# Designs tried in a protein design chat: VHH binders against o26223. Part 27

Target 1, 191 residues: o26223
Amino acid sequence: MKLLWTSQHIKVTVHIDGKVSKMDVLEAIKTRRSIRKYQDREVPEELIDKILDAAMCGPSAVDERPWHFIVVRNREMLEKIPEVHPYGAMVKDAPVAIIVCCDSSLEKIPGFWVQDCSIASQNILLAAHSLGLGAVWTGVYPLEDRVEGIRRLFSIPEHVIPFSVIPLGYPAENPGTRDLFDPDRIHLEKW

## First folded at step 19 (VHH)

Design U14
Fold by ESMFold2, fold request of step 23:
Structure U14 (fold): chain B 191 residues (1-191), chain A 120 residues (1-120)
Amino acid sequence: as target 1 above (191 residues)
Amino acid sequence: EVQLVESGGGLVQPGGSLRLSCAASGFNFKRYDMAWYRQAPGKGRELVARITTGGHTNYADSVKGRFTISRDNAKNTLYLQMNSLRPEDTAVYYCARDLWESYVDSFDHWGQGTLVTVSS
């Protein structure tokens, strides 16, 4: 680190101790858990922006990027979600939720949007975890009653398909780590 | 076919102890998180304790400090050591796979349960 001169002030070199504290990607993948209990604490918009930036970094079929995201903070709306989406009961207790949607008018090759939106959804979970937040993916598509309920609740147009609802917040539970590696699922050269 | 068989229930005095066992078959037991639930007469099932494949445990507040969940992966068996039993612990106890990471409704197999009665 070097001293830098300016016309009005000197700049001091800031010592950066050894390693900046960041979560390794393999650690994030292995330690992420579904979190359904949240602290009564607001999630800053800065963190939501980082999470959605990460969501949009995923690959997609023919780079079609069919995803759209609805960020829900309104308490009345969050409390209505369980009425049409029973698996999303914890959403009423979350400070914020992200609805991952497919805009079918952006499909360049039909039928791959589910993979595309799944990738974006998983990136949301991992990014939230890396930022000290907890999240859970609650499945909407392909359950038609839930798709229609969420579409109705958020005035989502017919060509846009709600895929998942992801509540998130600072975690208020710790479900613990898992050991899931199973060598019997690995096949060398052929099945 | 997935099978879960609970055993070890019985009648016990308040302050007593019991050890429940759950014999598992039909799936790769060591790769599944496991849990004990209980259902008192006229009430819904409630989570008692859970244990992950990594050995992490969680307990309902009502049993914390009195109950211990454990597993033996070599024997495909889940255990619940219940100490300092109270009349309020009277219930049918069930073991189940813990489907914590499911992103859709959690349907799975229950055992038949084992009755624990805590009474003077």
Scores: ipSAE 0.669, ipTM 0.804, lowest interface PAE 1.1, mean pLDDT 89
Fold by ESMFold2, fold request of step 20:
Structure U14 (fold): chain B 191 residues (1-191), chain A 120 residues (1-120)
Amino acid sequence: as target 1 above (191 residues)
Amino acid sequence: EVQLVESGGGLVQPGGSLRLSCAASGFNFKRYDMAWYRQAPGKGRELVARITTGGHTNYADSVKGRFTISRDNAKNTLYLQMNSLRPEDTAVYYCARDLWESYVDSFDHWGQGTLVTVSS
């Protein structure tokens, strides 16, 4: 296919880099996949800031906002995470990980912090995806041996509860999209 | 009750072909990503191929171009067409649901498997 230019026109090549690219929110939700293989490429601090801004936009019980985030880039620390958190084996290969934590001293209604931190964690996944990154949520809470191991590794105070470890980076795999809509799970007006 | 029943294994000469089947019941098969795994003697279980509910497939490098995963949602059946078989493909083959999106480690159902032996 030939590309021809006429007078009064300029050729514009659209690149994702340097152009405002808006992913529709429904598209982001439907196409986000867990990514466990990453390119050997740094994630700029600016993108981490945007992701954490999005994480903090979630609703929380009584607006308690109990979340804290540990951003881990140190290679030796990333390599130690799988020693205490086996499901997080891919973390050693990630350029960065975010640990989502609850500060229990910020709870306004005891026991809702799990929902609060789950909302923040999912927002991290969606924001990362919208920025061209891949991420995966690896569950820590409520597995007490994993909670204890992560708390010890990162010197997390006793009143702060590590909830999830989310490695992220530019994706090096494509697990494909899914069709999961199941009408049998939908009940109109009553069960 | 979730059940996965593998079949179609057997003895075959190098270069031959086999088609494995996995009959699924007790869950909504068409809404689950599916995978084939294999375990050779003295080795761990490894992923062979996976197929999503959207039809996307991925293969281990060792089988690309020789194996094809497919599914028939009307028959609740997963298939693995194995062509150009090599002695290194000798293993017990298992089908399973693909737990790609799980955020915790989880044990899922494994059948008894079906033995494939590739030998001269």
Scores: ipSAE 0.703, ipTM 0.827, lowest interface PAE 1.1, mean pLDDT 89
Fold by OpenDDE, fold request of step 20:
Structure U14 (fold): chain B 191 residues (1-191), chain A 120 residues (1-120)
Amino acid sequence: as target 1 above (191 residues)
Amino acid sequence: EVQLVESGGGLVQPGGSLRLSCAASGFNFKRYDMAWYRQAPGKGRELVARITTGGHTNYADSVKGRFTISRDNAKNTLYLQMNSLRPEDTAVYYCARDLWESYVDSFDHWGQGTLVTVSS
């Protein structure tokens, strides 16, 4: 068994069979940080599959699961994303990005797809982190310029709405942990 | 409205020390990561140091071992202790909220800045 350390001091246990163990879900949630710098290292397809599997496991309105995912590894495409997504500058440096989209034709109750895609996006972040990867959520929807930019770039049909762009890679930075618990945001029985 | 007011800048000799302060208001200071940036003459603004709500700190390589970022949540104040100052540290220093976990934009969130001049 080999122990690997990420720049975020995440312990990754590599089993003899080459499988990466997942961290505890609470640990993943508590220690996850957005990562915008990545190592010059490819992300195995197996890890992307696990991440996408996790992305599809969340709840959705009427269990409609309207999400689609574009996995982008092409360097030219990754480098073009920042041109239409100014907040996505780090995408060009990532070995892979996942674009979370909604097929609006699958939506049963209007507006809930945003929550659905948010859940999927967050699961991507958590799964990535649990696997020793770094990721960041870069919002696309509802900013029209970004939505249309991504749409054009990836030839996304009109009925499909790009929601987020999530670059992923092995972390090359350590933003450190946060203390975010706020008891003032907790109300018992009533406001 | 978010307000950040930097102070403590001045003229100092190489090898000297300064302590910058940033008074924060208009937001829950304790709930935000904070950062110092600087902009030298003719250069772009660069990150100097970050401090999380958990107290974790990060520094630019150029200031590691010389600068210390800290915060006093009770006073809503961010600090930058600068030791062993060098001429290349000459810049306007800005305080900012570190909106690291924003998935939309980093926004404009720095103060007016305070000038630090390191010269013999």
Scores: ipSAE 0.705, ipTM 0.849, lowest interface PAE 0.6, mean pLDDT 91
Fold by OpenDDE, fold request of step 23:
Structure U14 (fold): chain B 191 residues (1-191), chain A 120 residues (1-120)
Amino acid sequence: as target 1 above (191 residues)
Amino acid sequence: EVQLVESGGGLVQPGGSLRLSCAASGFNFKRYDMAWYRQAPGKGRELVARITTGGHTNYADSVKGRFTISRDNAKNTLYLQMNSLRPEDTAVYYCARDLWESYVDSFDHWGQGTLVTVSS
């Protein structure tokens, strides 16, 4: 059985057996959209593994790769996340969420861990999209209340900083394509 | 500073039509998705329609087939054509930047609104 997810520019074919049509990297980047509504369907572990593999492939400061990932499938925990993370209201409706964290003890150059975790988070979004899933980046850091809320909820050690919560699932909405190329933001040789 | 100024509201009979406009300034209009919201008395604010920078549109089920969202980037203006109006469409209508791709909360993208009253 073939499930078709159509956008205005792309056709993603999702197979019940977890096989999906692959898209190239430029297509993934250009057509990715945040998804906040999900089908009542579980995400296979194989897809999560591929997503996490992609998350770990980005560059980092001194190649330290300080990121950690909490994969959350427990319904009770998913339902609690919005209580401490208001912008994560959709998490309760997702079959799975990934919490991206930084082990600050691995940081060699102060401040770059934010870039590292951002790269990992974006790779999660792109990988998810390329695999026919929908996801959204819900920012945790640097909002102190959210950082502490997620920390307490998941018993995250003090030296580990929750950075983002990314719910994932098969998309139940189509926000449509965007045209965002802005030549005014491009400067040749000098400003 | 972001400015959104809604206009075109008024009193109309059931089955009538209105066209709302939203004049945008203080940001690069063509680079933002835009949306219409409405808030009826005693109710929460709800999404009415969205339009992307790519021209893709989405509508609330309650207005599908009756309302049309559009934009003129050259004029920095968002529109909402409302046909076959119903009493339940009575509300203050707001124009907003649709910050769909924000990974953090943002609430400073609302206009002042324009009142639409549908009554016999």
Scores: ipSAE 0.744, ipTM 0.866, lowest interface PAE 0.6, mean pLDDT 91
Fold by OpenDDE, fold request of step 23:
Structure U14 (fold): chain B 191 residues (1-191), chain A 120 residues (1-120)
Amino acid sequence: as target 1 above (191 residues)
Amino acid sequence: EVQLVESGGGLVQPGGSLRLSCAASGFNFKRYDMAWYRQAPGKGRELVARITTGGHTNYADSVKGRFTISRDNAKNTLYLQMNSLRPEDTAVYYCARDLWESYVDSFDHWGQGTLVTVSS
């Protein structure tokens, strides 16, 4: 019995009506794409709160959860971010951005904070996508010029390390679906 | 080392067709999204078309309906079928990995490009 994998065209029925179609976690993971173009539409605070809630739900070293989040809506500040963060050019076009930071003074085991902030950042992306928003991870750490640029711009204390800048908005592009499953990367029992 | 070799360019009359090829090596071709870019004389490089690992395609508005991007993973080759060519399509065409999901600045590996000239 040849299992004909019928490529079910997931009709993303963009229900125009305000009902955020809830996607399951696997769908969110599978269908998420980086979004760098946004509609001229504000993101409700309620959605940002949900995203931040999700950002704080991941594991961390010693369960310390050393992350901090700067929510940026000020247009002037959003426009300044690309000046110190070249890969964040799209931030100026986003209605909101989240800067993920680590309080290094909370770190219990050196080096794990990168994993902690990565987990938080990824959760932001997934949550945003599940809520019908587009987002992109723009890496700040470990690029020193960007770290210092963001630090200065937002008056971030020396013991707090900016890790990523994530612009968010309603998507104005569709990068399309990817097929990323690679069986060659799977090893059973041994390499 | 990532290598991309574009071919298939040439002189063609308006309304004509060309098929560009990009031979990829030095990386797992099937794992990456791919794109075609072009640079016309005196202009900046612009995106022409993208194709994902899932086969989803996107096109610049200027080429939509005329150009088709495709890939053969078994041959590690990217294609650009160009129909109804116009003088404004004259450019050097480049193949690149589309590192759309990179969270850091990506150095685009470009081939040498292939020249397409559309002239009567």
Scores: ipSAE 0.779, ipTM 0.879, lowest interface PAE 0.5, mean pLDDT 92
Fold by ESMFold2, look of step 19:
Structure U14 (fold): chain B 191 residues (1-191), chain A 120 residues (1-120)
Amino acid sequence: as target 1 above (191 residues)
Amino acid sequence: EVQLVESGGGLVQPGGSLRLSCAASGFNFKRYDMAWYRQAPGKGRELVARITTGGHTNYADSVKGRFTISRDNAKNTLYLQMNSLRPEDTAVYYCARDLWESYVDSFDHWGQGTLVTVSS
């Protein structure tokens, strides 16, 4: 491996990590909660860029990276989402939402896009949390009426599948942390 | 088979107290967040209190300072201590698993509930 490459990589990661991220990754995973109430406060585009960068860092099947993201800030559009997505009622109160989509023309191996978009969706939640934001994953796929409703509302083409709608903003609630470790779910060597 | 059985309701005068219990079975109780809801006649169900597996609690504003949610994981039992009861607390009270982290519509199991009536 070239010394110059490793020096440049180390330099970039130290600069980014030292200026942006303050939360330990295990802490972020364990303390992230679904947030459905938000402050009346804008989310800077810079933070959305960081969140989407994180979303795109996930692994994908055969590195197909089938994801696309729609960033929604328009008030009228946010207010219409609950009409086609009843579980997404809080979206009308969010300053911004991210719609995670699969572009099926990017699939290299059929059927793995659900895992791929799930990874991207979870990375959005974790990155938002690490930046002091709250978010919630509201399911769209595989519920056919929600898929078609969101596709219609945002003019999403037939080969693109809306997967999730993730409203986010500065949190106005604290659901608390949990203790979920269950040793009975762990099997050593075999079932 | 998931079962949640509420008990401890009754008729109480304003200012009185009641302690509700919810016996849980058919799932690993200590690994689930739990909640109490209530439903007055002709109204929708509303959240009263929640308790996480980590012991964190949240309360509706209308009951803060008067109600206390707790759990006993050894007995698979959820409790609601209700003090300083008011007529507006009259409702059927239900316990439920708190599926706060569900990313799809929650499919909760609801028991029959226990009626609390606060009147003179």
Scores: ipSAE 0.693, ipTM 0.830, lowest interface PAE 1.1, mean pLDDT 89

